# VH-VL binders against NAD kinase (nadK): the designs that were tried, part 66

Target 1, 268 residues: NAD kinase (nadK), of Syntrophomonas wolfei subsp. wolfei (q0aze0)
Amino acid sequence: MKIILVNNRFKENTEKKAQEIAGQLSALNVEVIIDNGLDEPYAGTVDFIMVLGGDGTMLRAARRYGQRAIPVLGVNMGTVGFLSNIEINELAEYLPLILREEYSLEARMMLEVAVFQQQSLLTRVFCLNELLLRSNSPRMLSFALEISGQKLEPYRGDGLIVSTTTGSTAYSLSAGGPIADPQLDAFIVTPVASHIINKRPLVVSPEREISLHLLEEREAIIGIDGQIKMDFGAENRVLIKRAPHPLLMVNLKAKPFFTSIDRSLQRQ

## First folded at step 19 (VH-VL)

Design UU7 (from RR16 with heavy chain D56E)
Fold by OpenDDE, fold request of step 20:
Formats: sequence, structure tokens, C-alpha cells
Structure UU7 (fold): chain C 268 residues (1-268), chain A 121 residues (1-121), chain B 113 residues (1-113)
Amino acid sequence: as target 1 above (268 residues)
Amino acid sequence: QVQLQQWGAGLLKPSETLSLTCAVYGGSFSGYYWSWIRQPPGKGLEWIGEIYHEGETNYNPSLKSRVTISVETSKNQFSLKLSSVTAADTAVYYCAREGLKHWTPYGMDVWGRGTLVTVSS
Amino acid sequence: DIEMTQSPDSLAVSLGERATINCRSSQSVLYRSYNKNYLAWYQQNPGQPPKLLIYWASTRESGVPDRFSGSGSGTDFTLTISSLQAEDVAVYYCQQYYTLPRTFGQGTKVEIK
């Protein structure tokens, strides 16, 4: 068995724990790769991914490995979030189940974000939470939103969020978006300070495609999961689709979403 | 390793339609842009156009009015049609893959062996 | 269209000596967000398709000898063969893949002096 341990190199406690766990796993004849984000994602075949930390680390792991159909376990290390399944102090208890592959999987829809220079593909990014388009200045943006070829009226505001249902409890929530069942596949399109006061969030079928481009000659910013920043200008287009593969999140124990949502949200 | 095999008629008369097909082996067809590129004898390379595995096409404006690129996903194949050919269309035609590193294009990393198409009266 | 211009058109270099090929784009091919230049270099032998040598202006493709190197940013790029070998006799092309249509330089023929 080969396992990737994903941690955050800027969180020293996660680094130390990763090394400790790696030693334990090695003693059990498990091959371990530690990914702290410093290097490129491991390209070889892997059986299991263990994420040590919080939601941020999970988001990074999802972007790096989410399209490889590998089970991903979130192990919380004292943070508040929605994406961890067990606590670090529970790992020893559940490790035998992990090694025997005795766990269930929950598929979480991811976004496929394609950024273009006019019609030329610059890059694709897969992400678990959201894409944010926002102004790079105190001035509002003017941009075009198209859904499945349907052109909406020109949009003016500080920005726009396109989120998965998983991401509904992230930035979209802060912007006034609805809380969505993570077992539901859908896009949530949440305006950020629209010039239209009553601009409502949209819940969009995962079968549709969302396109964005600026209607003015100015610079904007694209944010991915609150961690990646990209420049976005008048010559750029972004196309958002459902990712071809969902993130396979490991469920070792039950974690009811709706019964714990108030507690989790109020603690953030 | 990914390999491209291409075939089609190599001799045409003026005003006929060039037709070439490229088949992909040993790798995924999905997720890539697939291009056609030509090279007249003793000259440089000209990009003709590309097609995404989902069917989206982009053509060189210089050839757009005469070019059609299509895809047959079930066969992992894509094709080129160039109508109203003249002697100026005589060239070696290559199919190629736009490679991806971490989902970012980095160049044409796989090429077919090329097909010489001669347009002659 | 982004025009790609190589210099020189032909280059004769002695075995073991350095060969330098320049490529200029009519506009920048730098993707600022990634700080990557969308420029590739190809080697083409007679009767064969082009072979990718360098991508993102300065990264060698797998299997390419370390005597090949790419440098430059924005609009000016250089392919260098530090020590020319007999098997390096070929035509070399630069190519931008920043915008459509894809465009190539006119090619540089490298020969042994």
C-alpha cells in the first residue's frame, strides 16, 4: 500500500505529525509520500490520501489529486471546518480500517475551471469550493455571465462566486449564498455586492456550463478556493464546468451535516 | 506511450477536398486539444486548426473558410477536411497533440508521422 | 496573429562549439499569473515530424540532452546548444502557444562547419 500524507508546511505541527505518521506507516510496511505543497504533486500511483490539517489543506489536496480517483481522508488537527472526517487523536483507532480499506466513500462534485486567452487555453484548474471573480480596485466590475449559451444582462458589482455545493459553506455563504446539501450536485452562483440590490443567487444544474468575461478594459482577479490568485483581463475568458471526476472523500465515521452546521458555522 | 497514426489520400486534383484522419493510441483522447499542422516542401510549419475532444474547434483564419476538423470520440479519431485545394496546399500534413503539464499546455508533445499530400493537375 | 521571427535563418557551427538561435515574438507570450512563457522549441530532422525540445521557454522535455537550453522572457527567446554534436544537425523552430492561431518561426537550419 502507498499513502500520500498531505500537510501544510506553514503549520509546523502538521509537518511534525506527518513525519510521525510516516514513521508509523513505514513500520507497517506502508510506503509513504509526504506532500507539504513545496513540490509538484506526486505523479505515481497511490492507494490513499490522508490530509492532515483543516479545510484549507483539504482544498489544496483536492486541487492536486482530486481527479485521480483516490480516496481522500480529512484528519482534523484542531481546526474548525467541514471537510475533515476524523480527529488526529482518532487516527490510531481507525488506521486498521484504512489499511484494510474498510470505509465508505462520498463523492463531492468539483469545478473544472478553464482560463483562456481569447480562445486559447491557458490552463485548467480543478477545485472543490469555488471560483471568485472580483475587482482589482475599489471600482465595480462590468462583466458578462453566460449559462449554457444564454447571455444574461451585463453584470455590475464587486464580483461573482461560482461554487460547488461543498463550497456553499465557504465564501459563498459569506456573500449571502444558500447553504446546500453536499450530497447534491449543483452550481451556486452568488453575486458579490451587485449594483442590483436584490440580485439573487442562482442554483444551476451541474450539466450546464458557466462562462465569464469582462466588458471593460481593466484588470480583475480570479480566486480559486481562496488560495490561488490569477489575473483576469479583457482578453481573458473563463469557462466553468463540472469536473469529470468527483473528489472521493473517505467516511470512517458518521458526521451529520445538518445537525452540526450551526455549531460549525458559529465557531467560524 | 501515446502514438498518433494518420492516413488519407496523398494525391489530389485542384478543387478536390483533402481528407485525412488521425487515430490516437496508448493514451487518453479526452482532455486534450488535437491539432493539424502542415509543412510545404522545404518550408516552415503552419498551424491549420485544432479540436477539443468534446468537439470544440478553432481554425487558422487563413484557412477557416476551407477547413473542417471533426472528431469521432468512440474511435479516438479526429479528421481534417480541406476543400478547394490548389497547388499551394501541397504539403506534409501532421496531426499532433497539445500536451498538458499539470493541466497547462506546454506544446505539441506527440506528432503523427505526417502524410504528404500533393495537389497536381 | 503573433508573428514569430527567428535569427539566423541558417547557422554553421563547428563540432563542440556553441550554437545560438534567437526567436522574437511580435507581442509578449508571458502568462503573468503563472509567470510562464508559452513558447516551445522543436527539432526537426529530414523526413521526420518536429520533436519537442523545450517548453515554457526554458524547460527541457524528457529525454532531451542537457546541452540544449532555452532562455528569455516576454518577446525575446534563445535556444542554445552548448556543445554541438553531429546528431544536432537539423532545423529548429520556435512556437508560441499563448494565443490562436498557433504560430511558428520560419526555422533555423543548423549545420556543421
Scores: ipSAE 0.919, ipTM 0.968, lowest interface PAE 0.4, mean pLDDT 95
Fold by OpenDDE, fold request of step 20:
Structure UU7 (fold): chain C 268 residues (1-268), chain A 121 residues (1-121), chain B 113 residues (1-113)
Amino acid sequence: as target 1 above (268 residues)
Amino acid sequence: QVQLQQWGAGLLKPSETLSLTCAVYGGSFSGYYWSWIRQPPGKGLEWIGEIYHEGETNYNPSLKSRVTISVETSKNQFSLKLSSVTAADTAVYYCAREGLKHWTPYGMDVWGRGTLVTVSS
Amino acid sequence: DIEMTQSPDSLAVSLGERATINCRSSQSVLYRSYNKNYLAWYQQNPGQPPKLLIYWASTRESGVPDRFSGSGSGTDFTLTISSLQAEDVAVYYCQQYYTLPRTFGQGTKVEIK
């Protein structure tokens, strides 16, 4: 068995724990690779990915490995989040199950984000939570939103979020988007400070495509999962689709999503 | 390793339609843009157009009115049609793949061997 | 369209000597978000298709000898062969893949002096 441990090099506790776990796994004749984000993603074949940290680390792991159909386990290390399944102090208890592959998998839809220079593809990015289009200045943006070729009225506001159902409890939630069942595949299109009062979020079929482009000669920003920043100008277009492969999240123990989110919201 | 094999008629009369096919072996057809490029004898390279595996096409404006690129996903093949050919269309025609590094284009990394198409009266 | 212009059109270099080819684009091919230039270099031997040598202006394709290197940014680029070998006799092309249509330089013929 070969396992990747994904941690955050900027959090010393996760680095230390990764080394400890690597030692433990090695003692059990498991090959281990540690990915702290410093190097390119490991290109070889692996059987399992263990994410040590919080939601941010999971998002990075998803972008790096999510299209490879590898089971991904979130191990929380004292952070608040929704993407971890077990706590670090529980790992020893569940390790035998991991090694015997006695766990269930939950498929989570990811976004495929393609950025174009006119009609020329610049890059594709896969992400678990959301794409954010926002103004690069205090001025509102004007941009075109198309869904499956249907052109909506020009949008004016600070920005727009296109989120997965997994991402519904992330920035989309703060922007007034609905809380979505993560077992549902859908796009959530959430306005960010629209000039239209109480502009409603849209829930869109995963079979559709979403296109964005600016209607003015100015610079904007594309944000991916709050971690990647891209420039977005008048010559650019974004096409958003369902990723061809979902993230396979490992479920070792039951985690009640709705009760958890309810408790979390009450604490805020 | 990925290989491209191409075939089609190499001799045409003026006003006929050029038809070439390219087949992909040893790799995934999905996720890539596939291009046609031509090279007149003793001259440089001209990009004709491309097709995404889902069917989206882009053509060189200089040839757009005469060019059709199509895909047959079930066979991992894509084809080129160029109508109303003239002597100016005499060239070696190549199919090629636009490669991806971390889902970012980085150039034409795989090429067919080329097909000479001669247009003569 | 982005026009690609190479210089010189032909180059004769002695074995073991440095060969330098320049390529200029009419517009910048720099993708600032990734800080990558969408420029490639190809080698073409007679009767063969072009072969990718350098991508993103300065990265060697797998299997390409170390004597080949690419440099430059924005609109001005250079392909360098540090020590010309007999097998390096070919026509070399630069290409931009930043916008459509894809465009190539006119080519540079490299010969042994």
Scores: ipSAE 0.919, ipTM 0.968, lowest interface PAE 0.4, mean pLDDT 95
Fold by ESMFold2, fold request of step 20:
Order: sequence, then C-alpha cells, then structure tokens
Structure UU7 (fold): chain C 268 residues (1-268), chain A 121 residues (1-121), chain B 113 residues (1-113)
Amino acid sequence: as target 1 above (268 residues)
Amino acid sequence: QVQLQQWGAGLLKPSETLSLTCAVYGGSFSGYYWSWIRQPPGKGLEWIGEIYHEGETNYNPSLKSRVTISVETSKNQFSLKLSSVTAADTAVYYCAREGLKHWTPYGMDVWGRGTLVTVSS
Amino acid sequence: DIEMTQSPDSLAVSLGERATINCRSSQSVLYRSYNKNYLAWYQQNPGQPPKLLIYWASTRESGVPDRFSGSGSGTDFTLTISSLQAEDVAVYYCQQYYTLPRTFGQGTKVEIK
C-alpha cells in the first residue's frame, strides 16, 4: 500500500507529526510519500491520501490530487473546519480501519476551470471551493456571464464568485450566498458588491457551462480557492464546468454538517 | 506511451478533397486538443488546426475556408478534410497532440509518422 | 498572429563545438501569471516527424541530452547545443503556443562541417 501524506510546510507541528506518522506506517510496511507543498505533486500511483491540517491544506490536496479519484482523509490538527473527518489524537484508533479499507466515501463536486487567451488554452485548474473574478484596481468591473450559452444582463461591481456547494461556506457566504448542503451538486453564482441591485445569487445545475469575460479593459484577477491568483484581462475568457471527478472524502467518523455549522465557521 | 497512427490517400487530383484520419493509442484521448500540421517537401511547418475531444475546433485563418477537422471520440480518432486542393497543398501531413503538464500547455509532445499527400498537375 | 523568425537559416558546426539558434516572436509569448514562456523547440530528422526538445522556453523534455538547452523570455529565445554530436544533424524549429494560430519558425538546418 502506498499513501501520500499531505502537510503544510509552514506549520511546524504538522511537519513533525507527518514524520511520526510516516514512521508508523513504514513499520506496517506502507510506503509513504510526503507532500509538504515544496515539490511538484507526486506523479506515481497511490492508494490513499491523508491530509494533516485544516481546510487550507485539504484545498491544496484536492487541487493536486482530486482528479485521481483516490480516497482523501482530512485529519484535524487543531482548528476544526468543514473538511476534516477525524482528530489527530484519534488516528491510531482508526488506522487499522484505514489499512483494511473499512470506511465509506463522500463525494464532493469540484470545479474544472479553463483560462483562455481568446480561444487559446492557457491553463486548466481544479478547485474544491470557488473561482473568484475580482477587480485588481479601485475601478469596478463590467463583465459578462454566460450560462450554457445564455447571456445574462451585464454585471457591474467588484466581481463574481462561482462556488461549489462545498464552497458555499467560504467566500460565497461572506458575499451573501446561501449555505448549501455539500451532498448536492450545484454551482452557486454570487455577485461581489454588485452595483446592479437586482443581481441575486443563482443556484445552477452542475451540467451547465459557465463562461466569464470582461466587457471593458480593466485590471482583474481570477482567484482559485483563495490560494491561486491569475491575471485576467479583456483578452481572456474563463470557462467553468463540473470537474470529471469529485473529491472522494473518507468518512470514518460521523460529522453532522447542519448541527456543526456555527462551530465550523468560527475559524481562528 | 501515447502513439498516433495516421492514414489516408496519398495521391490526389486538383479540386479533390484531402481526407486523413488519426487514431490515438496507449493513452487518454479525453482532455486534449488534437492538431493537424503540414510540411511541404523541403519547407517548414504550418499548423492547420486543432480539435478538442468534445468537438470544439480552431483553424488556421489561412486555411479556414477549406478545412474541417472532426472527432470520433468513441473510436479515439480525429480526421482532417481539406477541400479544393491544388499543387500548393502537396505536403507531409502530421497529426499531433497538444501536450499538457499539470494541465498546462507545453507544446506538441506526440506526433504521427506523417502522410505524404501529393496533388498532381 | 504571432510571427516566429529564426536565425540563421542554416549553420555548419564542427563536431564537439557549440551551435546556437535564435528565435524571435513578433509579440510576447510569456504567460506572466505562471512566469512561463509558451515557446517550444523541436528537432526534425529527415523523413521523421518533429520531436519536442524544449518546452516553456528552457525546460528540457525527458530523454533529451543535457547538451541541449533553451533560454530567453518574452520575444527573444535561443536554443544551444553545447557540444554538437553526429546525431544532432537535423532541422530545428521554434514554435509558440500562446495564441492561435500556432506558429513555427521557418527552421534552421544544422550540419557538421
């Protein structure tokens, strides 16, 4: 059995714990690849991904490995968010179940984001929470949103969020979007500081294609899960689809979503 | 790993339609743009166009009025048709994959062997 | 359209000596957000398809010998063969993949003399 152990190199306690866990797994004849964010994603085949840290570390793991359809377990190291399943002090208890593959999986929709120079592909990225289009200057944006070829009235404001249901509790929420059940597949389209008063958040079928482009030359950016930024100008277009594969989150311990919303949103 | 096999008629008369097919083996067809490129004997390379596995096409403006590229995704194949050929269309025609590393373009990383198409007259 | 211009059109280089090929694009091929130039170099032996040597202007494709290197950014690029070998006799092309249409340089024939 081979696993990837994902940690955050800027969180010392996760790095030490990753080394300890790697040693324990090696003693059980499990090959361990540590991904602390310094190197390129591991390219070989693996059976399982263990994420040591909070939601941010899980977002990086999802972006790097989510399209491989491999089980991903979130192990909380302190601050409880929405994406961890067990606590670090419970790992020894659950490790036998992990090794025997005695767990269930919860699928979480991901976004596929393609950025173009006109019609020429520049890059494709995948994300778990959201794409943000926003102004990168004091001036507001004027931009077009198309949903499956249907052109909506132009938007004017600071930007727009296209979120998954998992991302509904992230930036989309702060911008006025709804909290969504992460078991649903949908896009949530949330305006950011819109000057058009009747622009409401939209909940959109995951089968739709969402396209964005600027209507005026302005400095803008595309943000991905709050972790990747790309310049976005009048010559660019972005296309957003449901990713081919959901993130497969390991469920070892019941985590009631609705009764824990307030506690999970208190991240500090 | 990925291999491209191409075929089609190699000798044409003026005004006929060039038709070539490229099949993809040993790798994923999905997620890539697939290109046709030509090279007149002793000359340089000209990109003809590309097609995404789902059917979206982009063509070189210099050839757009005569070019059709199509896919048969269930067979991992894509095809080139070039109408109204003349002697100027005599070339070796290649199919190629537009390569991706970490989902970012990095050039044409896999090429077919080439098919010489000669247009008489 | 981005025009790609190579120089020289041909060169003859003694075995073991350095060969240098220049490529200029009519506009930048740098994707600034990734700090990557969407510029590739290909080697083509007679009767064979082109083979990718260098991508993102300076990154060597796997299996390509260390004597091949690429440099440059934006609009000006160089392919260097540090010590020419007999098997390096070929035509070399630069190609941009930043915009459509994809465009190639006219080619540079490298010979031993």
Scores: ipSAE 0.751, ipTM 0.901, lowest interface PAE 1.3, mean pLDDT 91

Design UU7 (from RR16 with heavy chain D56E)
Fold by ESMFold2, fold request of step 20:
Structure UU7 (fold): chain C 268 residues (1-268), chain A 121 residues (1-121), chain B 113 residues (1-113)
Amino acid sequence: as target 1 above (268 residues)
Amino acid sequence: QVQLQQWGAGLLKPSETLSLTCAVYGGSFSGYYWSWIRQPPGKGLEWIGEIYHEGETNYNPSLKSRVTISVETSKNQFSLKLSSVTAADTAVYYCAREGLKHWTPYGMDVWGRGTLVTVSS
Amino acid sequence: DIEMTQSPDSLAVSLGERATINCRSSQSVLYRSYNKNYLAWYQQNPGQPPKLLIYWASTRESGVPDRFSGSGSGTDFTLTISSLQAEDVAVYYCQQYYTLPRTFGQGTKVEIK
């Protein structure tokens, strides 16, 4: 069995804890690869991914490994969020189940984001929470949204968020989007500070394709999961689809989503 | 190890339609752009066009009115048709993959062996 | 369209000597957000398809010998073969993949002098 341990090199104690867990797993004849964010993503075959940290570390793991259809377990190391399943002090209790593969999986939709120079692909990025389009200047944006080729009336404002249901509790929520049940597959399209009164958040079928481009020359950015920033100009276009593979989140401990909403948001 | 195999008729008469097929082995068909490129004897390379695995196409404007590229995803194949050929279309035709590293284009990393297509005078 | 111009058209270099090929694009091929030039170099041996040597202007593809190096940014690029070997006799092409249509340089034929 081969496992990737994902941690954050900039968070105190996660690196030491990852080494401790790697030692424990090696003693059980488990091969361990540590991904602290410094190196290229591990390209070889692995059976399981363990994420040590909060939602931000999970977001990086999802971007790096989510399209490989590998089970991913979130292990909370102090901050209560939406993407961990167990606490670090419970790991020893659950480790036998992990090794015997006695757990269920919850599929979480991801976004596939393709950025173009006109019609020429520049890059693809996969994300778990959201894409943000926003102004990179004091000036508002004027931009076009298309959903499966259907052109909506132009937008004007600070930007737009396209999120998954998992991302509904992140930036989308702050911008006025709904909290969505993460068991649903959908896009949530939320304007950011729109000056047009009839531009409401939209809940869109995951089978749709969402396209964005600027209608005038402005400095804008595309943000991915709040962690990647790309310049976006009048010559660019972005296409957003459901990613080919969902993130496969490991479920070892029952974690009731609805009864924990306020506590999870208050601690963020 | 991704490999491309290509085939089609190598001798055409003027006004006929060139038709070539490329099959993809040893790797994923999905997630990539697939290109056709040609090279007249003793000349340089000309990009003809590309197709995404879902069917979206982009063509060289110089050939757009005569070119059709299509996919047969169930067979991991894509095809080139070039209508109304003349002697100027005599070339070696290659299929190629637009490669990705970390989901970012980095050039055409896999090429077919090429098919010489001769259009008689 | 981005035009790609190579120089020279042909080059004769003594075995073991340095070969230098230049490529100029009519527009920048730099994707600033990634600080990567969408510029590739290919080697084509007689009767063979092109083979990718260098991508993102300066990164060697797997299996390419260290004697091949790429440099430049924006619109001006160079392929260098530091010590020409007999197997390096080929035609070399630069190619941009920043915009459509994809365009190649006209090629540079490298021969042993």
Scores: ipSAE 0.746, ipTM 0.897, lowest interface PAE 1.4, mean pLDDT 91
Fold by ESMFold2, fold request of step 20:
Structure UU7 (fold): chain C 268 residues (1-268), chain A 121 residues (1-121), chain B 113 residues (1-113)
Amino acid sequence: as target 1 above (268 residues)
Amino acid sequence: QVQLQQWGAGLLKPSETLSLTCAVYGGSFSGYYWSWIRQPPGKGLEWIGEIYHEGETNYNPSLKSRVTISVETSKNQFSLKLSSVTAADTAVYYCAREGLKHWTPYGMDVWGRGTLVTVSS
Amino acid sequence: DIEMTQSPDSLAVSLGERATINCRSSQSVLYRSYNKNYLAWYQQNPGQPPKLLIYWASTRESGVPDRFSGSGSGTDFTLTISSLQAEDVAVYYCQQYYTLPRTFGQGTKVEIK
């Protein structure tokens, strides 16, 4: 069995803990690859991904490995989040189940984001929470939103968020979007400081394609999961679709979403 | 181990339509742009156009009025039609994949063997 | 269109010596957000399709010998064969994939002197 162990090397306890866990797994004849964010993603075949840390570490793992359709387990290291399943002190208890592959999977929709220079593809990025389009100057943006070829009236304001239901509790919430059940597949489109009052958040079928481009020359950026930043100008456009594969989150321990929601939001 | 196999008629008369097909084996058809490139005998390479697996096309403006690229996703195939050919269209025609690493373009990483198409004078 | 200009058109190099091929683009092919040049080098042997050697200006494709290297940024690029071997006799092309249409240099034929 081969496992990727994803950690955040900048949290004081996690690098040492990751090496400790890797040693324990190796003693059980498990091959372990550590991904602390410094190197390119491991390119080989693996059976399981274990994420040591909070939601930010899970977002990086999803971005790097989510399209491989490999089970991903979130292991909480002390901070309450939306994306972990078990606590670090419970890992030894659940490890036999992991090794026997005795767990269920919860599928979480991801976004596929394609950025273009005119019609030439520059990059694709996959994300779990959201894409943010925002101004990179004091001036507001004027931009176009199309949903499956349907052109909405132009937007004017600070920007726009296109979120998954998993991302509904992140920046979309702060911008006035709804909390959504993460078991639903949908886009949530939330304006940021719109000067057009009737631009309400939209909940959109996951089968739609969403297109954004600027209507005026402005300095803008695209943010991905609050972790990736890309320049975005009048010559660019972005297409957003449901990713080909959801993130396959491992469920070993029941974590009721609705009864834990207030505790989880206190971290934000 | 993705491979491209291409076929089509190699001898044409002026005004006929060039028609070539490329089949994709050993890898995913989805998620990629698929290109046609030509090379006149003893000359350099000219990109003709590309098609995305969902059917969106981009053509070289120099050829756009005569080019149609199409896809048959169920067969993992894409095709080139070039209408109203002349002797200037005599070339080896290649199909190729527009490659991705970490979902970012990095050039044409897989090529067909090429098909010589000769247009009589 | 981004025009790609190679030099020289033809190059004769002694076995084991260095071969250097230059490529210039009429516009920058650097994607600043990723700090990557969208430029590739191809090798074409007689009767064969082109084969990708170098991508992002300086990264070697898998299976390509260490003697091949690429350098440069923005508009000026170089392919270097550090120690020419007999099997390296071929035509070499640079190609940009930053914009459409995709464009290639005119090619450089490398021969053993």
Scores: ipSAE 0.728, ipTM 0.886, lowest interface PAE 1.5, mean pLDDT 91
Fold by OpenDDE, look of step 19:
Structure UU7 (fold): chain C 268 residues (1-268), chain A 121 residues (1-121), chain B 113 residues (1-113)
Amino acid sequence: as target 1 above (268 residues)
Amino acid sequence: QVQLQQWGAGLLKPSETLSLTCAVYGGSFSGYYWSWIRQPPGKGLEWIGEIYHEGETNYNPSLKSRVTISVETSKNQFSLKLSSVTAADTAVYYCAREGLKHWTPYGMDVWGRGTLVTVSS
Amino acid sequence: DIEMTQSPDSLAVSLGERATINCRSSQSVLYRSYNKNYLAWYQQNPGQPPKLLIYWASTRESGVPDRFSGSGSGTDFTLTISSLQAEDVAVYYCQQYYTLPRTFGQGTKVEIK
């Protein structure tokens, strides 16, 4: 068995724990790769991914490995979030189950974000939570939203969020988006400070495609999961689709989403 | 490793339609743009067009009116048709993959061996 | 279209000596967000397809010898062979993949003096 431990190099406690766990796993004849984000994602085949930290670490792990159809376990290390399944102090208890592959999986839809220079692909990013388009100045943006070839009225505002249902409890929520059942596959399109006061978030089928481009010669920013930043100009286009593969999140312990959501939100 | 094999008629008369096919082996067809490039004898390279595995196409404006690129995903194949050929279309035609590094294009990393197409009366 | 212009058209260099090929694009091929130039160099031997040599202006493709290096940014790029070997005799092409259509330089023939 080969396992990737994903931690955050900027959080020493996660690094230390990753080393400890790596030692334990090695003693059990498990091959371990530690990914603290410093290097490129491990290119080899692996059987399991263990994420040590909070939601941010999980998001990074999802972007780096989510398209490889590998089970991903979130191990919380004292943070408040929605993406961890067990606590670090529970790992010892569940480790035998992990090694025996006795766990259930929950598929979470991810976004496929393609950024173009005109019609030329610049890059693709797969992400678990959301894409954000926002102004790079105090002025409002004017941008076009197209959904499966349907052109909506031009948007004016600070920006727009396209989120998964997983991401519904992230930035989209702060922008006034709905809380979505993570068992659903859907896009949530949430305006950010729209010029139209009553502009409502859209819940969009995962079968559709979403396209964005600016209607003015201004610079904007694309944000991915609050961690990646890209410049976005008039000659750029972004296409958002459902990722071809979902993130396979490991469920070792039942977590009631709706009964814990208020508690989690109150802590933030 | 990924390999491209291409085939098609190598001798055409003027006004006929060039037809080439490229097949992908040893790797994923999905997620990539696949291109056709040609090279007249003793000359440089000209990009003809590309197709995404989902069927989206982009063509060189210089050839757009005569070019059709199609895909057959079930066979991991994509094809080139160039109509109304003339002597100017005599060239070695290559299929190629637009490679990705961490989902970012970095160049054409895999090429077919090329097919010489000669247009002659 | 982005026009790619190489210089010189042909270059004769003694074995073991440095070979330098220049490539200029009519507009910038720098993707600022990633700080990457969407510029590739290819090596083509007679009767063979082009082979990717350098990508993102300065990164060697796997298996490419260290004597090959790429430099430059924006619109001006250079391919350098630090010590020319016999097997390096070929035609070299620069190519931009920043915009469509993809465009190549006219090629530079490198020969042994």
Scores: ipSAE 0.917, ipTM 0.967, lowest interface PAE 0.4, mean pLDDT 95

